# VHH binders against Tyrosine-protein phosphatase non-receptor type 20 (PTPN20): the designs that were tried, part 7

Target 1, 254 residues: Tyrosine-protein phosphatase non-receptor type 20 (PTPN20), of Homo sapiens (Human) (q4jdl3r159to412)
Amino acid sequence: IMQEFMALELKNLPGEFNSGNQPSNREKNRYRDILPYDSTRVPLGKSKDYINASYIRIVNCGEEYFYIATQGPLLSTIDDFWQMVLENNSNVIAMITREIEGGIIKCYHYWPISLKKPLELKHFRVFLENYQILQYFIIRMFQVVEKSTGTSHSVKQLQFTKWPDHGTPASADSFIKYIRYARKSHLTGPMVVHCSAGIGRTGVFLCVDVVFCAIVKNCSFNIMDIVAQMREQRSGMVQTKEQYHFCYDIVLEV
Below, E stands for the ipSAE of ESMFold2; O stands for the ipSAE of OpenDDE; V2 stands for 0.75 times the mean of E and O plus 0.25 times the DockQ between their complexes.

## First folded at step 1 (VHH)

Design f03 (framework vhh_lunsekimig_d3)
Fold by ESMFold2-Fast, scan of step 1:
Structure f03 (fold): chain B 254 residues (1-254), chain A 123 residues (1-123)
Amino acid sequence: as target 1 above (254 residues)
Amino acid sequence: EVQLVESGGGVVQPGGSLRLSCAASGFTFSSNILYWYRQAAGIERELIASITSGGSTNYVDSVKGRFTISRDNSENTMYLQMNSLRAEDTGLYYCAAITPTYDEFGTTSYDYWGQGTLVTVSS
C-alpha cells in the first residue's frame, strides 16, 4: 500500500492551472496551492467564470462515475457554488467536514441558518425545507429557486460530522453507511463532493463509492487505478498515506 | 402521529402499468419533500423518485420516461404512475417523508416510512 502511494506521489502529471492563478481569481481559492486543472475545471455560466472545482470521471469495469470535487465554499464563492450545483443539475452534495475543526475554519456555512429564513443570493434563493440529525451525519433538504425563472430544484446535502481532527475514522463502518446513503440519494447530475480543500477526504469518498458500486455489480476494482484516474483530473486526490490506507481498510470492512 | 399508507401494488405482466398511492396524515403535507423508494430481494432499498413542495420531480435513470411521480396537496396523497413495467421493477415500494418536528432542542426532522406495497412483474 505504502509503495503504491509513493508511486502516485512521484508521478509527474501534465496540466496547467492558469485559470486558478489569475489575479482576479485569487480570492476564490481557499488554498493558494490547491487549484483545478484548466482542462477539467467546472466553468460557470456563458462567460465560463471560475470556481475551485473539478469534474471527475472514474471508469471501472466499463461503468462511468461522475463527480464534481470542490473546496469548501468561501463567503465570496457561495453564489458560485450554488450556480455550479444548479447548472450541473446535481441533487446530492456530500460535505465531509465540520465548518470549524480544531479552531480552524474549514468551510463557510453556505446554506440557510434556519427553516424560517432563506439564504438570499444574487441569482438564487435557498430554502432549508427540513433536516435530520443522525449519529454520524446530518441530512439537509434544500429547495434552490432561480430568481429570474422561478424554477425550483431539490438538493440533498449530507454532512459527515464524525471525521476526527487527526487521522481517519477509527471505524470504517460510519463512513461506509454515509457513502452508501449518499449513493442511494443520488438521482441527477454529478455528485458534488467537498471537504476543506476538495482533495483529501473528498478523494477517499470518491474511491470508496466506486469500490462499493463495483462490489454491487460483481466487478473487479483496483484502488491504485481509481486514485490515479482522480489525480489526472484533480491534483493531489487522496492527500495522505493514512487516507490511502483507509481506502483499503474500507474494502476489508465490507 | 405521522402516518404514510401505500396502496396500489399487485401482479402485472411485463409492459403493463400500475399506479401506486401514498396517503399521508399527521403533518403539513404541502410543505414536505416526498419520496418513493424500492427494495428488491437481496438488494438494499434505493431511492427511485422524489417530488418537492413546489412540484419539481427527480428520477433515477432506470425509470425515467416510464414512471411519473405526482402529488395532490388537497388530498394529502402522493402517486407513482408506473408504465412499461419490466421484471427488474419487481420489489417492495415505500413512500417516505422528512417531517420537521419542533421540540425543546429546536427543530428536529425524522424520516417517516410507509409499510410498503409489493409490485411483482412476471409473465
Scores: ipSAE 0.000, ipTM 0.101, lowest interface PAE 20.7, mean pLDDT 82

Design f04 (framework vhh_7ubx_2)
Fold by ESMFold2-Fast, scan of step 1:
Structure f04 (fold): chain B 254 residues (1-254), chain A 123 residues (1-123)
Amino acid sequence: as target 1 above (254 residues)
Amino acid sequence: QVQLVESGGGLVQPGGSLRLSCAASGFTFSSYAMTWVRQAPGKGPEWIATISSGGSTMRDDSTKGRFTISRDNAKNTLYLQMTSLKPEDTALYYCAKTISPFDEYGSVTLDYRGPGTQVTVSS
């Protein structure tokens, strides 16, 4: 497993990060050095404005799986985030982080704080319709209303709350249940998946989701190939050797 | 018609104790499970504990050694006894009427929640 991760790390992938490095876009990045490739970035609106997000297409056994891998929104990018969700007709957001971990802000609270008061954004209103609190994750159902058109869209957000501040979960079971629930919830558009940077825990989620789909369809799979496909579309997917090993641990639990 | 009113929050020193109360009205309290949930600024809601109509309790592993949920059906009141409080316990605590039992995902579906009572743990 260590040798596989080393081989992935040593691969020099072509690709430029020109859009993310533009001075006007610097403040839109949570981390200076974690940027989307120009070729796979998610453009926003007619002007193709910037957001730190990448389209990810994974192919296994002739089936295509579509995702958007993105950073945890910043206060300044909340409108951009919801615009991305709506323009791509995405109905599921998988959030694999708490807002604050170990005293460090990992993701801004980009949704309404209560059932009674909608979140007012420049172009959208976000209503929290209901929520369920599970042992390891929270399910929130939103109605997102575009102010200019009055059109509403249903979006389900699934927040995994029990990833430890250091390392990976000791037990894979909780994360397995989370991923299976997310896949069952998916109806339209690419699944939007984020953690803090949108590469580490996000990469683990994408890999395991594809593997579970392969198992259900009685198809073969290869974790190294799945991760290699992701890395061609967003740099550094599955960030650490511990996360890479955890992908195998999760698959073996099934 | 359903009404839930929390009380008992306040400022407490680390290592201290508080007991929260939730006064219920507008429904048959004894027939429903009840839940305590907390939410800190910048964090999502965190489930603490649920007590069934029959008195069986389910508690989150991270707090179950320090927090105890209980109910008094004669008084239509839900309680949360908190001991060995830590700065990370600082949050708005609210009670909720609970309509679904735990399923294979460990879900707790909330029908109605109160406005909450603020707990602040600092020196």
Scores: ipSAE 0.000, ipTM 0.349, lowest interface PAE 12.9, mean pLDDT 85

Design f05 (framework vhh_8h5u_2; at its last look DockQ between E and O 0.01; V2 from the best seeds 0.00; counts 0 for: pae E 19.5 > 2, framework grips, unsure alone 61.2 < 65, placed apart)
Fold by ESMFold2-Fast, scan of step 1:
Structure f05 (fold): chain B 254 residues (1-254), chain A 124 residues (1-124)
Amino acid sequence: as target 1 above (254 residues)
Amino acid sequence: EVQVVESGGGLVQPGGSLRLSCAASGFTFSSTSYAMGWYRQAPGNQHERVAIIYSGGSTNYPDSVKGRFTISRDNAKNTGYLQMNSLKSEDTAVYYCAARIEGYEDFSTHYDYWGQGTQVTVSS
């Protein structure tokens, strides 16, 4: 396992990050060194404006799994984030972080504060219709209304709240249930998956989701291949040896 | 062998200065944009983050050492440094060097490589 991660880490996968490095886009990146490849970035609107997000397609046993891996939104990128969700017709957002962990801001609160106050954006209004707080994750149902057309879109956000400040969950069980619930909730578009940077915990989620689908279909899978596919489309997916090992640990729990 | 090794610890009087060094071998700081950090642990306390420096030179410090400690790196020598000024008795701890991939989401505790630690004692 460790040799696999080292081999992945040593691969020099040259890709262009020109869009993310533009001076006008610098403030849109949560981390200066975590950027989308130009070839797989998610363009916004007709002008193809920038957001720190990548399309990720993973193929296993002839099935293609489609995601958007993205950073936790910044105050300045909330409008861009919802534009991305709606333009891609995504109905599920998997959020694998709390807003603040260990005193560090990991993700801005990019959804409505309460059931009574919609979030007003440039082109959209986001209504929190209901929510359910479970032991390990929170389910939020949003209705997103496009101001120009009055068209409404339902989006389900699933926030995993029990990732420890250090390492990976001691028990994989809660995260397994979370991922299965997210897959069951998916209906349209790519699944939008984010943590703080959109590569570490996000990479673990994508890998495990594909593996669970393979198991259900009685198909073979290869964790190294799955992670390698992700890294071709977004640099650094699955950030640490501990996260990589956790992917294997989760598979053994299932 | 891939590792980081600390040096420069010792005994110093309050108000004194000390410079710690962290030598990396088996990998280069610039090869994958590694960030380098310093942590410390005093007897009876948990590990505390002291400083972080990114490949681009950006730094971060907790309030306990801000203005007194300076982290730096020399990519050509593959070595990081912690310059400690105006040392206080409460700075007494074992200091650890750690290196990790930049943009690490759980950067409070998780690094790819950890050193063995070097003892710093501030006393009269």
Scores: ipSAE 0.006, ipTM 0.205, lowest interface PAE 10.3, mean pLDDT 84
Fold by OpenDDE, look of step 2:
Formats: C-alpha cells, structure tokens, sequence
Structure f05 (fold): chain B 254 residues (1-254), chain A 124 residues (1-124)
C-alpha cells in the first residue's frame, strides 16, 4: 500500500496551473501551492472566471463518476462557490472539514446561520430550510435563489464533522455512512466535494465513493487506479499516505 | 498499535499450491470481534477480495477462487491463513491481508487494517 502511494507520487502529472497563478486569481486560492489544472478547472460563467475547483471524472468498471473537487470557500469566494454549484446543477455538497480546525479557519461559513435569515450574497440568496445534526455529520437543506433570474435550486449539504485535524477518522463506519448518504442523496450534476484544500479528505471521499459504488454493482475496483485518475485531474488528491491507507481500510466495511 | 503482516508469497508453477499467512498484532482473534479478508491486486488490474472469514467462522469466496482457496485462522497463533490450491497464472498478484476489528466507540464502529502485501507469482 505504501509502495503504491509512493509510486503515485512519482508519476508525472499532466496539466498546468496558469489560471490559478494569475495575479488576479491568486487571492482566490486558499493555499498558494494547491491549484487546479487549467484543463480540469471549473470555469464560472460565460467569461470562464476562476475558482479553485476541478472537475474529476473517474472511470471504473465502465461507469463514470463525476465530481467537483474544490477548496473550502474563502470569504471572498463564497459567491463564486454557489455560482459553481448552481451552474453545474449540483444538488449535493459534501463538506469534509470543520470551519475551524486547530484554531485555524479551514472553510468559511458559506451557508445561513439560522433558518430565519438567509445568507445574502452578491448574486445569490441562500436559505436554510432545515438541518439535522447527526453523530458524525450534519445534513443541511438549502434553497438557493439566483437573484438575477429568481430561480430557486434545492441543494443538500452534508458536513462530516469527525475527521480529526491530523490523520484519518477513527471510525471507518461513520465515514462509510456519510458517503453512502451522500451518494443516496445525489440526483443531479457532479457531486461537489470539498475539504479545506480540496485534495486530501476530498480525495479520500471520491475514492471511497467510487469503491462503494463498484461493490454495490459487483464490480472490481483498483484504489491505485482510482487515485491515479484523480491526481491526473487535480494535483495531490489523497494527500497523505495515511489517507491513502484509509481508502483501503474502508473497503473492509463493505 | 494494530498491525497485520503478510507472508508466504512466492513463485509457484501452475497447479501448485501456496499458503499465505497473516500475522496479527495489537489484537487477538480469540477476544475480538473481527473479519479478516484476503485481497489481491495484479499490476494494472483491479482489487479483488478472494476470501473473508468472520469471527464466528463463516467464510465467503468469489467464484473465481471458490473451491481452490481456503481462508482460516489460528487463534492460538493469532494468524490468518489463505491456502491456495490449483493455482493459475491469473492468480498472480500482490495479496493483501485485511482485518476489521469491532470498534470501541460503539457497536457500529469498525477499524480496518491492511498489510503491505505479499507477491504471488504463478508461472511455468
């Protein structure tokens, strides 16, 4: 397993980071060294504006799985984030981070604080319709209104809350339940998955989701291949050896 | 720390037999609710679970190895085994031992541990 991980790190990955490195876009990146490839970045609007997000397409057993991997929104990119979600007709957001971890902001609160007051953005209004706090994750239901058109979109956010600052979840089962619920909730568009950087925990989510889908369909899977595919589309997916190992660990739960 | 370590891999001719071992540490088969599985991965191929045994003793095999492979465990030695008979070239792969242990947090929590794998090569 560790040899696989090392082998993955040694592979030359395609793609350039020109968009993310543009001076005007640098401030839109949470981490300067974590950028989307130009070839897979998610363009915003007709002008193809920048967001640190990548389309991820994983093929396994003849089935394609479609995701958006993205960083946790910055305060300045919350509006861009929702634009991305709506433009791609995504109905599920998987958030695998807390807003604050270790005293550091890992993700800005891009949803309403209460059921009574919507989050007002420049181009969008986000309503929290309901929420449920479970032992390992939070379910939030949103109505997102595009101000320009008045069109409303239903979006479900699932926030996993038990991923430690360092390492991997203590309970594989909890994460499995989380992933399964996300998949079950998915209806339209690519599933939007983010952590803080959009590569570590996000990568694990994508990998495990594909694996679970494969198992359900009685298909074989290759974790190394899955991760390799991800890394071809977003650098650093499944960031650490522990995370990579965790992908294997979860397989036993199925 | 819980660890599982595979051994017993090697080169064997078609029709031959190998016995893989999985030495577990950090937990005991006799005192822990667990499942132990053997997985294999050939270069460029996908993972395949070739056997699983549960703490209760029940086993499961895919059709690809059913009748040829047998998973077992020795509680006294805290070791799992995979007896592979009638080996075929297509059985060539890295074989991994994986253990699932019932978690201590709650009854629904499980912890999984994988070994580093052992190479099995079936060739004439």
Amino acid sequence: as target 1 above (254 residues)
Amino acid sequence: EVQVVESGGGLVQPGGSLRLSCAASGFTFSSTSYAMGWYRQAPGNQHERVAIIYSGGSTNYPDSVKGRFTISRDNAKNTGYLQMNSLKSEDTAVYYCAARIEGYEDFSTHYDYWGQGTQVTVSS
Scores: ipSAE 0.000, ipTM 0.194, lowest interface PAE 14.9, mean pLDDT 90
Fold by ESMFold2, look of step 2:
Structure f05 (fold): chain B 254 residues (1-254), chain A 124 residues (1-124)
Amino acid sequence: as target 1 above (254 residues)
Amino acid sequence: EVQVVESGGGLVQPGGSLRLSCAASGFTFSSTSYAMGWYRQAPGNQHERVAIIYSGGSTNYPDSVKGRFTISRDNAKNTGYLQMNSLKSEDTAVYYCAARIEGYEDFSTHYDYWGQGTQVTVSS
């Protein structure tokens, strides 16, 4: 497994980060050096405005799995985040971080706090319909209304709250249940997945989701190939050796 | 190292006022691009943002505290403030100041810094 991770780290992945490095867009990045490739970045609106987010398409056994991998929203990019979700018709957001970990903001609270007080965006209004707090993740149901048309969109956000500050979860079981619930919840558009930077925990989620789908379809899979595909579309997906090992640990448990 | 330290918490009666302070070190408000915010957490809840101020002076508040809370800064003292008026029992929480700062060069460098928190209790 170590040799595979080293091979992935040494692979030549030529790509450009011109949009993320434009002066006007640098304030939209949580981490200065974690940027989407120009070729796979998710555009906003007709002008193709910038958000730190990447389309990820993973092919396995002739099946294609479609995601958006993105950073945890900044206070200044909350509007952009919701615009991205709605423009791509995504109905599931998987959030693999707490808002604050070890005294550090990993992701701003980008959803409405009150059941009766919506979050006001430029073109949308986001209502919190209900929520459920489980031992290992929180389920939030949102209704998003387009201001110009009155059209309503349902979005389910699933926040995994038990990822440790360092390393990977001690128990794969809770994370497996979380991923399976997210997949069962999926109806439309790419699944939007984020952590803080949108590459580490996010990469693990995508890999394990594809593996689960392969197992239930009695299809083969190759974890190294899956991670290689995602790294071609967003730089540095699956950040650490420990995260890479965790992807294999899931297979052992299933 | 960038640090922020809160002070000014305490026990206050409903309808009362408190002023929280956030002393910053390792960066200066006058020379650094930053955002500074106040957050609160009651037991069993996630953090709630109650105020933010950007280096350019723009501010934002959620409706739950708008008109009652005011964020400000004093560049000479390198200190931010949260003035809390007309306090309610629902405002009881640990209050944290947080800062977001540009200029880190490492993939693992954090943009956001949190204080250790100061308790605010509103009861009769």
Scores: ipSAE 0.000, ipTM 0.141, lowest interface PAE 19.5, mean pLDDT 82
ESMFold2 (binder alone), look of step 2: mean pLDDT 77; pTM 0.780

Design f06 (framework vhh_7nfr_2)
Fold by ESMFold2-Fast, scan of step 1:
Structure f06 (fold): chain B 254 residues (1-254), chain A 126 residues (1-126)
Amino acid sequence: as target 1 above (254 residues)
Amino acid sequence: QVQLQESGGGLVQPGGSLRLSCAASGFTFSDYYMSWVRQAPGEGREWVSSISSSGSTIYYADSVKGRFTIARDNVKNTLYLLMDSLKSDDTAVYYCARHPSLTGYDDFESGAFDIWGQGTQVTVSS
């Protein structure tokens, strides 16, 4: 199966990253060379402003699965992130990282930690309604209010807290339960999925989610095809051979 | 323009050794993970080895561990593959490939190669 990963790595994929490479957008990228394709990037507002995020559509057995794969927000992109969530009517955010891992900032804290004090943003106010701290992931319920209209939107954020800095989760079962809970929580819009860069752990999540849906529907699936579809829409999805192998390992546990 | 050019291939007898080189141009070589990938006649491409931008992190395919050594010279913009104890099954075209990005801490390996060399033929025969 590692030969499949190498075959995926060897694929010559057409695509341009012009928007992400614009000088004005440089500070909006967490990593200088992990960028969305122009053709699949998520435009913001009427002006189609930039955010490091890609629409991902995966087709399996005639069913389409729709996601936004994005980087962990930066302090400077928090407003952009919540704008993306609201404009796409997304009700679930899957966060597959802690804010800090190994002493390195992986994702800015883009939500309020207090039930009593909302996060004040330029165009939005984010209220933490409630939360549950479970063994492997944290569930947070938000009300996101657009300041100009007073319109509110409910968003559930699911943070997986037990991914190691290197390798894959010690418990495949915990990650399986996490993904199943995320799918069960999904109601509207694309599911927003992020880690630090929005390609590695994010890619694993998308692949496994599609596979589980296929299994539930008694449909066939092909991991290489699923990953190939993702890579056509965001470069580098499923970042390491170990993550690719984990996709197979986790499927065998189901 | 961005380009990778391999050299050093040739005919060698079983048990022999060979050193491959890959000259990089048109980009900042020291920013990228680099890999060697091979393709035997009638077979798919097989990943051989990868090396981080600084040279501190190295990976090998199980089939070449203990026999091959990957190295890089960031001053000369050159990637190397030192091949020892060559076997007939090492016969292949060897390609130098660039990873698109490995700047993240959870991003040790590329998800897709974006630049390839033209390849250099290695033939191990008696």
Scores: ipSAE 0.000, ipTM 0.132, lowest interface PAE 14.5, mean pLDDT 83

Design f07 (framework vhh_7z1x_3)
Fold by ESMFold2-Fast, scan of step 1:
Structure f07 (fold): chain B 254 residues (1-254), chain A 125 residues (1-125)
Amino acid sequence: as target 1 above (254 residues)
Amino acid sequence: QVQLVETGGGLVQPGGSLRLSCTASGFTFSDYWMNWVRQAPGKGLEWLSGINSEGSSTSYADSVKGRFTISRDNAKNTLYLQMNSLQPDDTAVYFCAKPHTIYEDWGSEVPFDYWGQGTQVTVSS
């Protein structure tokens, strides 16, 4: 298994990161060296403006699975994030991080604090309709309204709160339930999946989701192939050997 | 071209202290979070500590938390590890490590890529 991860690491795919490296876009990246490929980046609006996000299409047994893998929003990119969600008609956001882990800011709090006060952004207003706190993840129901057009969209955010600061979850069961719930919740558009950089825990989520769908459809699957497909569309998907091994551990648990 | 040179190791008695230094060259040091990892005789690499690009946030493995302090000086392209209350089990070669890319799971126990010869720390009486 670890030999597979080494082979994936040695696959330096040709790809350009010109948009992410433009001077005007540098402050929009949480990490300077984690950038979307120009060919798969998510363009915003008619101007095709920049956000650190990639379209990911994974094919298994003739079925296509469609996602957006993206970084945890920065204060300066919250409007861009909600624009991306609305323009792609995404109804599910999987957030695989806490805002702060080990004293380090992993993701800005890009949604409303309470049911009573909507989040007022430059171009959007986000309402928290309700929420449910479970042992390993939080479910939040949002109504997102674009101020200029009056366009609104219902979005379900699923925040996995029990990924440890170090390593991978001690129990695969909690993450399995989380991913299954996210798939069950999906209705429209690509599923938006993020952690801090949008490659490590995000890659694990995408891989396991495809595998579970394959199992349900009684189809074969190959973890190395799934991760290789992701890496062609966003560099570095599934960031560590431990995360790669965790994909196998999760599959064996089901 | 990318080089990391570790210094400051040596022989110390149990309960003693050492300060390790790592001088970086061939890349923009201030743009990267940096790590310390070690390899004890006959064992694999163990991640010990990480520090963000600005030096404002740090993380530690449970085995060294409260005893070791990571710091950096971006003007000097230098990473430091202050090691206190050293134990015989801390005997290892210590490596300064730059990740291939930034790890989201800060402090992952999987081996980091490392450069240089490392610096030997031996804790014995």
Scores: ipSAE 0.000, ipTM 0.201, lowest interface PAE 11.8, mean pLDDT 84

Design f08 (framework vhh_lunsekimig_d3)
Fold by ESMFold2-Fast, scan of step 1:
Structure f08 (fold): chain B 254 residues (1-254), chain A 123 residues (1-123)
Amino acid sequence: as target 1 above (254 residues)
Amino acid sequence: EVQLVESGGGVVQPGGSLRLSCAASGFTFSDYALYWYRQAAGIERELIASITSGGSTNYVDSVKGRFTISRDNSENTMYLQMNSLRAEDTGLYYCATPLSGEYEYDSGLYDYWGQGTLVTVSS
């Protein structure tokens, strides 16, 4: 398993990060060295503005799985994040982090603070309609209203709250339930998946989701191939050997 | 536990000099790039200087030739030598480093920021 991870690490994939390295876009990146490829980045609006996000298409057994892998939003990129969600007609956001872990800001609070006050953005208003706090994750139901048209869109955000500050979850079962719930909740557009950087825990989520779909369809799968496909579309997907090993551990639990 | 602690700020006259220090702990200092950022009233926080693990340096044009970034891997400390200080250099100065997933933080690279140290250039 670790030999596979080393082989993935040694692949020198060509790809340009010109958009993310532009001076005007530098402050839109949570981490200076985790950038989307120009060829797979998610363009915003008519001007094709920048956000640190990548389209990820994974093919297994003739089926294509479509995602957006992105960083945890910054205060300065909240408007961009919701624009991306709406323009891609995404109905599910999987958030695999708390806002603060180990005293470090992992993701800004990019949704409304309460049921009483909507989040006011340049082009949208985001209303928190309801929420459920479960043992391992929080379900939030949003209505996103486009200011110019009054058109509303429903978005479900699923925040996994039990990833430890170190290592991987003690019980794979909690993360399995989370991923299965996210897949069952998916209706339209690519599923938007993020952690802090949008590569580590995000990569684990995408890999395991594809594997579960393969199992349900009684299809073969190859974890190394799945991760290699992701890495061609966003650099560094599945960031550590421990995360890679966790993908295998999860598969053995189902 | 990752910690970055800035020191060396103070009040100086225009044309004066200050040396800022950033003491680091909780990670393998020699393996990571290090940055100095500053934030002045009415403007966004900006990257002003960087030094790679290999010692290569970069500066924003407004400080180039006046500021020098350096590192001492044996002391786990990064420095910013500031010469010919101007009123527009007034602000809070922060050190930062991107870290890989470490034992305590297993999820990706992140920038860790210190509390900042205040530099005031005034007559």
Scores: ipSAE 0.000, ipTM 0.169, lowest interface PAE 10.8, mean pLDDT 83

Design f09 (framework vhh_7nfr_2)
Fold by ESMFold2-Fast, scan of step 1:
Structure f09 (fold): chain B 254 residues (1-254), chain A 128 residues (1-128)
Amino acid sequence: as target 1 above (254 residues)
Amino acid sequence: QVQLQESGGGLVQPGGSLRLSCAASGFTFSDYAMSWVRQAPGEGREWVSSISSSGGSTYYADSVKGRFTIARDNVKNTLYLLMDSLKSDDTAVYYCAKGSVTLFGEEYGLTSTPFDYWGQGTQVTVSS
């Protein structure tokens, strides 16, 4: 396993980050050195504006799995985030972080505070219709209304709340249940998956989701290949050797 | 613009010591994790050691633990590898590698930091 991870780390992957490095876009990046490749970034609107997000397509056993891997939104990028969700017709957001961990802001609170007060954005209004607090994750159902057209879209956000500040979860079972629920909830567009940077925990989620789909279909899978495919589309997917090992631990438990 | 230049390699006998240096320029050195990676003759690359941007955390491959020490000088923009009790199987070209990520806002272990730039390498030969 460790040999596989080191082999992935030592690959010299070509790719350009010109859009993310533009001076006008620097304030849109949560981390200055975690950027989307130009070739796989998610363009916004007619002008193809920037957001720190990447399209990820993973092929296994002739099936293609489609995601958007993105950073936790910043106060300044909330409008951009919801625009991305709606333009891609995504119905599921998987959030694999708390807003604050270890005193560090990991993700801005980009959804409504309560059932009574919608989130007012420049182009959208987001209503929290209902929510369910479970032991390991929170389910929130949103109606997103585009102000200019009055059209509404249903989006389900699944927030995993039990990832430790350092390392990986002690129990694989909680994360397994989370990922299976997310897959069952998916209906339209790419699944939007984020943590703080959109590469570490996000990469683990994507890998495990593909593996579970392979198991259900009685297909072969290869974790190294899945992670390699992700890294060609967003740099650094599955950030630590501990996260890589956790992918194997989860798979062995199923 | 990023430049990494290794030095300090050479020929030593088993049990000997060497100090490798890597001079960095073209980026804010103190913002990035740094690593040493080696490649033995006829073999693939092997990660050796990593150090956090501040120098507060260090990580080592099992093969070098207790023998090698990684260090950095953020004022001089220089990375070091202090190699003690050298063995013939330590013979390799040693590369200085720059991490592509910072540790702020995403606290994690450094053994998996993606590498975006490499130096030209410095040869270490351990022979009796």
Scores: ipSAE 0.000, ipTM 0.173, lowest interface PAE 12.6, mean pLDDT 84

